# Designs tried in a protein design chat: VH-VL binders against q86l99r1233to1411. Part 26

Target 1, 179 residues: q86l99r1233to1411
Amino acid sequence: SNKESLPFRRDVIEKVINHLRENSLDTEGIFRLSGNMESVRGIVKSFAHGEPNLSFEVHNISNALKHYLRSLDPPLIPYEFFLMLLDARKNEDAETIRNIFWKIPSDNRVVLTLLVDLMVKISENSNVNKMNSKNLSIVFGPTILKPRTPTLDRMALMTETQLQCGIIQTFIEDFHYIF
Key: E = the ipSAE of ESMFold2; O = the ipSAE of ESMFold2 at other seeds; V2 = 0.75 times the mean of E and O plus 0.25 times the DockQ between their complexes.

## First folded at step 8 (VH-VL; framework fv_adalimumab_6cr1)

Design q6 (at its last look DockQ between E and O 0.80; V2 from the best seeds 0.00; counts 0 for: pae O 3.6 > 2)
Fold by ESMFold2, look of step 8:
Structure q6 (fold): chain C 179 residues (1-179), chain A 122 residues (1-122), chain B 107 residues (1-107)
Amino acid sequence: as target 1 above (179 residues)
Amino acid sequence: EVQLVESGGGLVQPGRSLRLSCAASGFTFEDYAMHWVRQAPGKGLEWVSAISWNSGYIDYADSVEGRFTISRDNAKNSLYLQMNSLRAEDTAVYYCAKDMGEEYYGSGFDYWGQGTLVTVSS
Amino acid sequence: DIQMTQSPSSLSASVGDRVTITCRASQSISSYLAWYQQKPGKAPKLLIYAASSLQSGVPSRFSGSGSGTDFTLTISSLQPEDVATYYCQQYNDYPWTFGQGTKVEIK
C-alpha cells in the first residue's frame, strides 16, 4: 500500500525543531544518518497525533521530522509556489526568491524560518557535524518543495530536483537577506 | 525481514544488452537510496550505480556511464539496471544493495541481495 | 576519486588472536567509512558503519576506529567463524569506493 499524507501541525513542528536546535548541532551526520525504523515510525505517529514524543536518540528525532515533513500534503511550501521558485532559482534571482517567500502563508513562513535557521546553525558547525548547506539542501529540497503533479519524465525529474535543492541552498546561504 | 532478490543475469555476447531487476520487501522501499555493486569472479567489490529515494539523483561509476541506466519503481518496490553495450570486463555477480540513508551518497549498505551472475563472453 | 588502500591483502592468525586491518583514504572522508565481511559464495554483510558504530547483530569482538584518512577494523579475539574477506568502503563522496579486501585465515 501507498504511504498516506499527514496533517500540518505547526505547534508540533516548532517543538521538534527547538529540540533539535538544542540537541543536534554537534551530531555527526545529522539528517544524513538513519535512525531505528521502528522508533522513527512511532515518533512520526506521535507527531501526527499532536503529542510529539522526543525521548529518543537524536537521529531518531531528526529522521522523524524529515519523514513527517515529506508526508505533508500540501507540502510546507504550498504547491502554487513551486514553478515560480524554480524559475527564480534557474535565473539565479535571489531578490525574486525573497519576494515569493514573503507571499507564503504566515504559518508556513514561521515554520520554514525555524527550519532554515536550524539548517544554518547546523551548517555553521559543519566541521564537527559534517553537514554543509549542500548536504542539507539534498535532504530538504524534495522534502518540502514539491510539484502538484509529479513529472513522469526521469530527466525532467532530475533537473527539478537540482533546482529544488538549489532553492533550499539559497535559503541557507542567503538566510539574512531572504528571511 | 528485509529481502532483496535480484534476477535477470545470464550469459550474453559482447555488445548485447541485459536488464537486471531487484525485488524488495520488508522495509519502506521508497524511503531509501538503492545501489548496484558488482564483483568480478575472484575479485573485490566495485560500486556501479546509485539512485536516490525519489530518483532525483543518479550516479554511475565511470566504467559504466553512458552504457548502464539505473531506475526504480517505488509503487512496485523494484530496482532496475539496464546494461547496454556489454563488455567482457562487465562479467560479475551484480548485487542489489539497500542504503541506510535516503540520498544516493547514503550511510552504508545494511542489506544486500544474493546477487545475479552476468557473464559476457564469445 | 577517493582511493581506499587496505592492508594487509591477507593474513593468518590463531584462534583467540587480536587481528587488525587498516584502511587509508587518499583524502579526508571524516567518519563516513563502513566495514563489510564476505564469506565465499555469500553476499557481503555490514559490520561497522560511521567508522565505529557496530551494526545490530554483530558480535562485540568487532570494533572500528579512526577518522579523516586512517581507519582500523579490530577483531579482539579471532574465532573460527570470522574466516572471511573484509572490505572497507568510503561513502563520503561520489564515486563510492572499496578497499581491495583483506582475506583472514586461521593457521
Scores: ipSAE 0.488, ipTM 0.812, lowest interface PAE 2.9, mean pLDDT 90
Fold by ESMFold2 at other seeds, look of step 8:
Structure q6 (fold): chain C 179 residues (1-179), chain A 122 residues (1-122), chain B 107 residues (1-107)
Amino acid sequence: as target 1 above (179 residues)
Amino acid sequence: EVQLVESGGGLVQPGRSLRLSCAASGFTFEDYAMHWVRQAPGKGLEWVSAISWNSGYIDYADSVEGRFTISRDNAKNSLYLQMNSLRAEDTAVYYCAKDMGEEYYGSGFDYWGQGTLVTVSS
Amino acid sequence: DIQMTQSPSSLSASVGDRVTITCRASQSISSYLAWYQQKPGKAPKLLIYAASSLQSGVPSRFSGSGSGTDFTLTISSLQPEDVATYYCQQYNDYPWTFGQGTKVEIK
């Protein structure tokens, strides 16, 4: 279930990202289109158990990765980096965003690098797969960069969401500068 | 089994308000974008409003913007539509619709409720 | 706004006939197009998503094709239970818009 906190398993995430790199770059709507709900739930459970089951159609795998990342506590980008990244994005300061990225713990940086590299590869093939950097940032922004306690204020939540997406879009578009 | 059950429709006078509710079950409600879609009697479908999984993105059709407010309570698996300043042209069956996707730009509406009728007349 | 235009507005065909409904977008929507079936007094039901992907539980006589601006829903062999109104809907850009509908009847 994506309602429960799940453990960070670097090796599992790497295997899933590598599978998607080999099987998803030509797939229209990857990460945007849904998979089968029952299959996705089963796959997410296999990730949490440390034995990723990748014997499914690619939309089921991409959705399972998305839901697994959403269920991590702490998230892929640890909580303590949330406010400083949002402030750097608000100031449109890519150099500061890069400096903050390199302060993230090494296991998280490796996974984040692989994930953003996948997004770059997908975006570079957007004429085929129809997923550009903005589309991908909407999927992954609130998924991997989130506060410890979500705000209940709707205006603040909308502003945070736009900044979260902006940071991921910056990661994709300035990949070679930041990473 | 996915279920969406709308409630709160009825007969109201122009200028008054109604609040529609949609109770969801059979899926992880907090993962999906949700929509309101309406259909005037004998007419086609009109998208009304969308809300993303975390309420971070919200949008409205021009015809209802400023008068209608979409919201959700993920703890209660519920979607809402607050309808203020109702007009005769708002008369329609209102459907709660689940997006296949999670962001409000979606992937199509794979499950629909039965609809609730709103009639605005003197 | 992206306008969706369906053709024809209505049609009448015999059981077993091949039926084709078209939908044209006012600008490119890539393949972000869904088809719905609505029977009288009922909620719409999703048939096709992503222009050509068949929703689970939908009979294989339904198919979708097209990309960009021109899309087609095909019923390869019309059955009595297919009497309904059919709508296309784009989900490329806000606001999400529907075609005006195509009513399908049996002769």
Scores: ipSAE 0.371, ipTM 0.756, lowest interface PAE 3.6, mean pLDDT 90
ESMFold2 (binder alone), look of step 8: mean pLDDT 93; pTM 0.944

## First folded at step 9 (VH-VL; framework fv_adalimumab_6cr1)

Design r1 (at its last look DockQ between E and O 0.89; V2 from the best seeds 0.00; counts 0 for: pae E 3.2 > 2)
Fold by ESMFold2, look of step 9:
Structure r1 (fold): chain C 179 residues (1-179), chain A 122 residues (1-122), chain B 107 residues (1-107)
Amino acid sequence: as target 1 above (179 residues)
Amino acid sequence: EVQLVESGGGLVQPGRSLRLSCAASGFDFEDYAMHWVRQAPGKGLEWVSAISWNSGYIDYADSVEGRFTISRDNAKNSLYLQMNSLRAEDTAVYYCAKDMSEDYYGSGFDYWGQGTLVTVSS
Amino acid sequence: DIQMTQSPSSLSASVGDRVTITCRASQSISSYLAWYQQKPGKAPKLLIYAASSLQSGVPSRFSGSGSGTDFTLTISSLQPEDVATYYCQQYNDYPWTFGQGTKVEIK
């Protein structure tokens, strides 16, 4: 990456997710449509400093959250869970996915639960906001579930991306079973 | 200042290959999806290919599927198009286009390069 | 594939006239539509995204409207520098497709 990784701040992410839950469920294309590039950069900086600035149009806030989560190292789902989750998804094994989720460190689990709950709420209103579980999984899959060492093999990358998205889609669709 | 600079165009015979490059600057290239769009002389715009921010999603127009390969190198802020088995109908100006969003669903093209001409003629 | 049909294919108007260009999609694309301006020998330039959102730096005489299948680009008062070809483009579903273009000239 040509930019620095950002610190994990549970309290910041909770505030941002709660703001989006209150302000974005009726917003067409939430997490898909872009915001103003300069505004998004400034908001991401405010997240990293621990003082989230939420006085912006919701698309700027949703985009800032995506960029912040993508910049975390380690990612929201720690590296050690990557291969286990992909294998469980390949076998379509929701029980194993649930068991792996509960092994994730507690701070990460809390944030992941809030994030996926937001995605569930958005997907339940997809007739209005046009963002179903599959749409959201494509946005968030590679953002929060990453290998420690990225591959340069094109076919492996495409396969991994499909499995990463499948994990997030499983989280959304089986939320009450897994979480 | 956002800039996209294409290179690698030229005159080639049918069946040959070319590799196009696009050098990006003025934005966080690694955060955005990128596309190739082409325009045959005197014709309209045609979308060619898309690649997500991490190369995890890639799509092609049917007319180039199997012959063209899109790729990116985020460390070098560069987008590529490998064009194999070129045909006369591939003759066009090829534009590098920045998506407003990071994934391949996209939000439209907020910045374009000036294009590089590919001419395929025997 | 989603077909995008622009109307008219060309038009000629006087400076100061209100100009309207329409774009029709073969199926619903919600609001996932962009408008571009292209001058001869130049790359396209984004005017409108999400059907109605004005891109930064674009003059306020440009506006977009519509949702679903029917979309409109309006130039409230045509200026000499607005002579160009205008394209609509859907980004609802791949392959992304453009309208055939509308050439705008001044009488």
Scores: ipSAE 0.458, ipTM 0.811, lowest interface PAE 3.2, mean pLDDT 90
Fold by ESMFold2 at other seeds, look of step 9:
Structure r1 (fold): chain C 179 residues (1-179), chain A 122 residues (1-122), chain B 107 residues (1-107)
Amino acid sequence: as target 1 above (179 residues)
Amino acid sequence: EVQLVESGGGLVQPGRSLRLSCAASGFDFEDYAMHWVRQAPGKGLEWVSAISWNSGYIDYADSVEGRFTISRDNAKNSLYLQMNSLRAEDTAVYYCAKDMSEDYYGSGFDYWGQGTLVTVSS
Amino acid sequence: DIQMTQSPSSLSASVGDRVTITCRASQSISSYLAWYQQKPGKAPKLLIYAASSLQSGVPSRFSGSGSGTDFTLTISSLQPEDVATYYCQQYNDYPWTFGQGTKVEIK
């Protein structure tokens, strides 16, 4: 990757998620359809500097959130939880996933709860916005749940990606149990 | 500024292999899904393969599955297509195409390369 | 696989005419459809994405409509530079598929 890491700013992410809750639930293809490349880059920069600029069409804002979350290091779900969550998903163990979630640091848990709640609301309106839980899990799995050291093996990468997406899908579908 | 430059095409006999490359510049290559699309001479467009930004999701057209392998090297801003067991029906101009989206779901191909011709003939 | 059927296969129209091209999917693709323009010897160019969203830099005489299985590309006033072959493409589900193309000529 040629991109630089960005700092975690809880207050920025909360503002952006709240904006999307108010403005994106009826938007077809939200988080799937692209924004304008230059606009998205500028918005991500405003997030990183702590002053989110939300005066853009909603696809630019949703794409900027996705790119900002991808650029975080450490990621929204800290590295030490990666292998535990993937193992719990592989065993289809939602109780263990819940227990691991509650061990995540408080600031990260608050943001993750808001983000997954947004995804739940979007998926509940999928007849309009065309984004169900599986669609959202593909967008957000590798974005927020990442290994400390990426694998070089292509088949292992594909398997890890499926498990990463499965964790996010579990968060969405079992939201009230886990959160 | 966005540029996609394909290379590696040529004349080959049936059953042989070729490797196509696509050099990308003018955008953050590691942020976008990439595709190969081909066009047989005088014919329409055919999607060949897709790869997500991190190579975590890959898919192929039925006509090439098991014979072609898409890959990318984000450090080199390069997309590849390894084409094995080539057949006459693989004769086409092969285009490198940038998706507007990061995931292989896609939003459309906003930039295309110039194409590289692959001819499979005895 | 989702088959995309374009019609007509070709058409001729006068400069200034309204031109419509249709594309039908063998099953619902919601609004996950793109339209491309290709001139001879050139790579395709994106015109429309998400069935009706106009790509940046594309003239406003181009528009797209439809959802589900029936889609239309419209050129409100045909210009000489619009002579090309036009393709629809679904991106609802893999494998992605294109229509067979519509040649547009000036009569």
Scores: ipSAE 0.467, ipTM 0.801, lowest interface PAE 3.0, mean pLDDT 90
ESMFold2 (binder alone), look of step 9: mean pLDDT 93; pTM 0.947

Design r2 (at its last look DockQ between E and O 0.82; V2 from the best seeds 0.00; counts 0 for: pae E 4.4 > 2)
Fold by ESMFold2 at other seeds, look of step 9:
Structure r2 (fold): chain C 179 residues (1-179), chain A 122 residues (1-122), chain B 107 residues (1-107)
Amino acid sequence: as target 1 above (179 residues)
Amino acid sequence: EVQLVESGGGLVQPGRSLRLSCAASGFDFEDYAMHWVRQAPGKGLEWVSAISWNSGYIDYADSVEGRFTISRDNAKNSLYLQMNSLRAEDTAVYYCAKDFGEDYYGSGFDYWGQGTLVTVSS
Amino acid sequence: DIQMTQSPSSLSASVGDRVTITCRASQSISSYLAWYQQKPGKAPKLLIYAASSLQSGVPSRFSGSGSGTDFTLTISSLQPEDVATYYCQQYNDYPWTFGQGTKVEIK
């Protein structure tokens, strides 16, 4: 099944993130638990058309955001930053990660800042919602940071995924330093 | 309509190999985790293996680890199970199962294939 | 591994009866539990996810409850088409595990 890419709509993403900030911090398994597939699909379409419908249970909204972000082309973190960020993570070099973040186009930086700030707020309440920084990084790593040309090598894919998650975990844990 | 169609089952001798395939249609295959689940004749369900949407996380039941390899090809909407060093206790109907979650974390199986029978006997 | 124990292994009930099937986890799985129905010769069908959320298209006579280690599936009024084997399944940690199944028959 050939899925078509979706347009980047900064204003829609900001509305969705603000909704989740107000409604999800106490929700167990937020971003981990799935919603209803038909509802999520419909919500994603509403995001793409610029008319976000947020009158759904919070798990449907959080899942729609994940699917929408995954479907962006180019991704939220543009392709040209992929290898640089992975290499910086391999070297455990948070300063370089910060420098690369500030080279990302400004609209993408604003959205990424809002998204990671939401993840920070969720992780600070993880004793209630059960979603710490590692949990969130597993969800968002491959969602927002991906290569232009996917590798076919299985071991390389597993290594890439670990590094992708590590970048997001670094964003969350070092938020005030990086952002 | 969501469809999962398994193939590649059959009768084989212990120690031999089989490769199962699952052709998926009716949903965005590349968005979801996929699993193999098996059921010995007249017995209960046993989870065999999982693979995340991008193959970044893979896991196996202890009984098959080291012998079975799960893989997927998102361009072909296909899931695979390479089954090496087959044993009599691997005899089962093997189901391709769609997770309605995407990543390492799952949510359960909202769609299942019809199953393909693997019989391992000497 | 997290072991899932279902009770009873089988039961017979009359049409219209309330049927309860229990599932116990060997350690806390929070609410990360699904229930499946499997009719003879068919693949399983999802009934309940997240312990208590009803899958779309499933009749409202089915419900799930519980958290932690103790879970129940309830059929409020048993119907002839509910003859099947029912499985619970945890998805808290890998390996994912199923209960051994509960066969439901009509007497």
Scores: ipSAE 0.408, ipTM 0.787, lowest interface PAE 3.5, mean pLDDT 90
Fold by ESMFold2, look of step 9:
Structure r2 (fold): chain C 179 residues (1-179), chain A 122 residues (1-122), chain B 107 residues (1-107)
Amino acid sequence: as target 1 above (179 residues)
Amino acid sequence: EVQLVESGGGLVQPGRSLRLSCAASGFDFEDYAMHWVRQAPGKGLEWVSAISWNSGYIDYADSVEGRFTISRDNAKNSLYLQMNSLRAEDTAVYYCAKDFGEDYYGSGFDYWGQGTLVTVSS
Amino acid sequence: DIQMTQSPSSLSASVGDRVTITCRASQSISSYLAWYQQKPGKAPKLLIYAASSLQSGVPSRFSGSGSGTDFTLTISSLQPEDVATYYCQQYNDYPWTFGQGTKVEIK
């Protein structure tokens, strides 16, 4: 059903990411396994109110973060960067991706840096948690990078999704170059 | 209360088409992947197709690829399956299934419809 | 495609018995496995996800275990309402696949 966009709360997201950094690196299927739907909804509400409730099993918290980030409007990577990033990825141009990242507003950059650093840490422990950079890119690509006007063309949408995932995968794999 | 209601099943001859619909309510349909799963009479479950929350990823079982098309309309909370070139082997109850997950992977099917019967016979 | 093989295909047990159903994957699926219960004329119902996580509202006599290729559903004390067919299902990779089912009956 119709849901209202949620407010961007940098400090809340930082606290949630720090919690996950301390509690999720050994968790199998983190960000891939779902949590309890009732718990996830309650946690998302707590994020939106600025008082994150993290006294839940870690899968509920990771799923709440995904849901919260998807509900942001504008998204974590603002709309005006969408086409530039997709074009840079299409041309396999990591230098241009880096230059675009540094033009993103500073609050969004800080959150994105923390989020991608978490994904790097998770992927470095993928022998335990089973989540490599490709797995994480599939979870986060369309969640944090989306167009103002979604296409209705099914093939174009699939191509966009592949590029969105590719950008996140580039962020993870080339983290120290880009960030 | 989560509800999934399938419709559009029936008796058709081989080579014909049917369009199945699934009306969803009681949850934020636009947040979740959706699936079709079928069960031939007296047989086990067979996954048919998946569609991600934004339709950006779609996949099919080999047995139906090229003949079936999954789609969704998030404004109408509806899932569809266009079934072309039907064969006797497509005879089954078709279930609409809600995934736990919001991405392509999923976590399993926490809610199922009651199914709609498709019978393909001469 | 990842094939899922259940054992046994059917079983009969008495009320109170411990029942064990196994499911083997043709390749590693980590813990990306679900178990479903289906009663005659009804849609399947989720019991276990992530190999061992109990779905809300499912009685604690149900438990799941395993990872990699070998998985087990256990009913610690069979009840009359547990008469059903049980399916395992992998969600590691598309196409998603189910085991052939295990029919559980009361003697």
Scores: ipSAE 0.328, ipTM 0.750, lowest interface PAE 4.4, mean pLDDT 90
ESMFold2 (binder alone), look of step 9: mean pLDDT 93; pTM 0.944

Design r3 (at its last look DockQ between E and O 0.81; V2 from the best seeds 0.00; counts 0 for: pae E 3.5 > 2)
Fold by ESMFold2, look of step 9:
Structure r3 (fold): chain C 179 residues (1-179), chain A 122 residues (1-122), chain B 107 residues (1-107)
Amino acid sequence: as target 1 above (179 residues)
Amino acid sequence: EVQLVESGGGLVQPGRSLRLSCAASGFDFEDYAMHWVRQAPGKGLEWVSAISWNSGYIDYADSVEGRFTISRDNAKNSLYLQMNSLRAEDTAVYYCARDMGEDYYGSGFDYWGQGTLVTVSS
Amino acid sequence: DIQMTQSPSSLSASVGDRVTITCRASQSISSYLAWYQQKPGKAPKLLIYAASSLQSGVPSRFSGSGSGTDFTLTISSLQPEDVATYYCQQYNDYPWTFGQGTKVEIK
């Protein structure tokens, strides 16, 4: 939740992403279908304590990753990059998006690269798992890219969400150019 | 304990407005997508509207689009449905429902309120 | 819009019977299907999500199966407390749609 922040643990996130890469590429609705929330909460706690427990059905693990990433403060893409990325997306400027990515701190870049590579692999198997780049961008856009000061205006929130998703979709579709 | 409590229902004349509220407790409200679902007396369930955890995605059933507005206030753990230009066909019990998921896609409604009755009659 | 058609509209069975309710989608919805139980005067209760995943706290006599367009809810041994109306619901595409319901009674 945005109410309770969790620490960034690069080693934990890498382990979870690698587990999902090995176990989720054929899973229908991965990152879209819910897990058991009681299990998911327990898994998220194990991530926060640095000892990830991955002995669960894969939907519980994918949902735990989503909730863990959403609870990071600062987020995976640090706050200072939010407005410049949205502006670059508004201008349809993939070169600027790439330049901004390479300014992100190296630990965050490594994790983001692994996460987007996972999304690329999932989307390449979307005929089986039913999760294309657009589907994944809707899941991850607001999860990893968010403003320091949220707006309360409904239309602005909808516009920001579309741009957040567009940036993640660009990361997936132009992965080899950007990363 | 997860709890959803609807309020704001009542008897109203056609063409008038009502605002429904849903007070949430026992869970982190801002982590979930929320929906309104209605059930006319003696009839089945009809999905009315959805709103994502951060209000970034909103959608409506065709029968209510342009007349109803869903909103949420995460600071107050509250979901709302502003219902304008009410018609006899809108007569139903209105449930707020928690989606198991947080985004637009959803995964099913794991918790429901007990509903609030809206009756639109001359 | 994706239409969901349940069969039968009602049924009557004895305690201990195996009960089967079917739900057909007008187009493929993959596995994005939920089943709900609703008792008179009460809110619906989630039984099954993702076509076949049993919700926590739901008795194991309930099971769901199917993908694509044809789905089944099964009660392996009907109990008195299972008297209710059962709804399927697709969440593949908006607008989300429910089946018309199946009323289950005990004879």
Scores: ipSAE 0.439, ipTM 0.794, lowest interface PAE 3.5, mean pLDDT 91
Fold by ESMFold2 at other seeds, look of step 9:
Structure r3 (fold): chain C 179 residues (1-179), chain A 122 residues (1-122), chain B 107 residues (1-107)
Amino acid sequence: as target 1 above (179 residues)
Amino acid sequence: EVQLVESGGGLVQPGRSLRLSCAASGFDFEDYAMHWVRQAPGKGLEWVSAISWNSGYIDYADSVEGRFTISRDNAKNSLYLQMNSLRAEDTAVYYCARDMGEDYYGSGFDYWGQGTLVTVSS
Amino acid sequence: DIQMTQSPSSLSASVGDRVTITCRASQSISSYLAWYQQKPGKAPKLLIYAASSLQSGVPSRFSGSGSGTDFTLTISSLQPEDVATYYCQQYNDYPWTFGQGTKVEIK
């Protein structure tokens, strides 16, 4: 039942994102629709071992990426950036969000840029794939931006979730300004 | 083997409260959104409530909003439904259902418990 | 709220018959639709998700089709073990809603 954290493997994430960029832009519900979780679990193991197996139906690959990113500890956006990003979003301050992004460690920034670029390309084709910036932000917000000390207060969790999603939505919609 | 086991059902008077529990095993509970679905005797299925993997999104059917509270404890692999101000129309079998997805969205319920009967009667 | 209208309410068919159940949404739900089978005294079981994707372990005689507002569940050759009530469900928007069910019986 208890899931161990997985190592950050920049090279693996880059390969997976490139695969999805080539194979998912026309896929309805990409990142929203589930895959086969037995397959997804096996694919996540292949990511963790540094040998990504991408010979699966595309929903299994996209779901494996989501689950891998959620299993990172620290998350893709390191813990120390959580509160400052949420405060900048609360103030609707895209310039501060940009400044904070550029303080993130270089390897994390490269991966985050590739991931958000993928989300931009998906959202630009949302008439086909049905995944706009809001949809993608709901999927990725709490997955890649998390507090070091989780709260159990339900109302605070809901507020945090909305702000986390808003930051990802800002990344997508203001990509060329921020990145 | 994936298992969902509901408990806490029973006979209760109108206006009273009842708490349902759902114990999950055989899968990583924290990877899934969870739902309550109910079925009045001899009737169809009615969605009751949803909670995302981290409790960040919660939603309710209009008929129970304000009276029912969904919650989860990922450390205990458990889902809960606190039912207050119960009415006769809340009489149903209550199912715990696993969403194939984890967030506010979903992809359908791939595993269901066997249900627990709640009867609200004077 | 998105209303799901399922038809027929019940049907009787012979073993080997092709059975078709329809589900109509009050507004577009894209392909965000699931089909469930429920046998008497048991919990529902997922058959089809995303309108047309077959859940693992479900026999290939089951299939789903449709998008937007009109959806169909087909059993290509009815078997005795398929006696059940079938439900469609949209998951496009909350509240999630089910059709009223279709009871399938053997003649």
Scores: ipSAE 0.488, ipTM 0.820, lowest interface PAE 3.1, mean pLDDT 91
ESMFold2 (binder alone), look of step 9: mean pLDDT 93; pTM 0.949

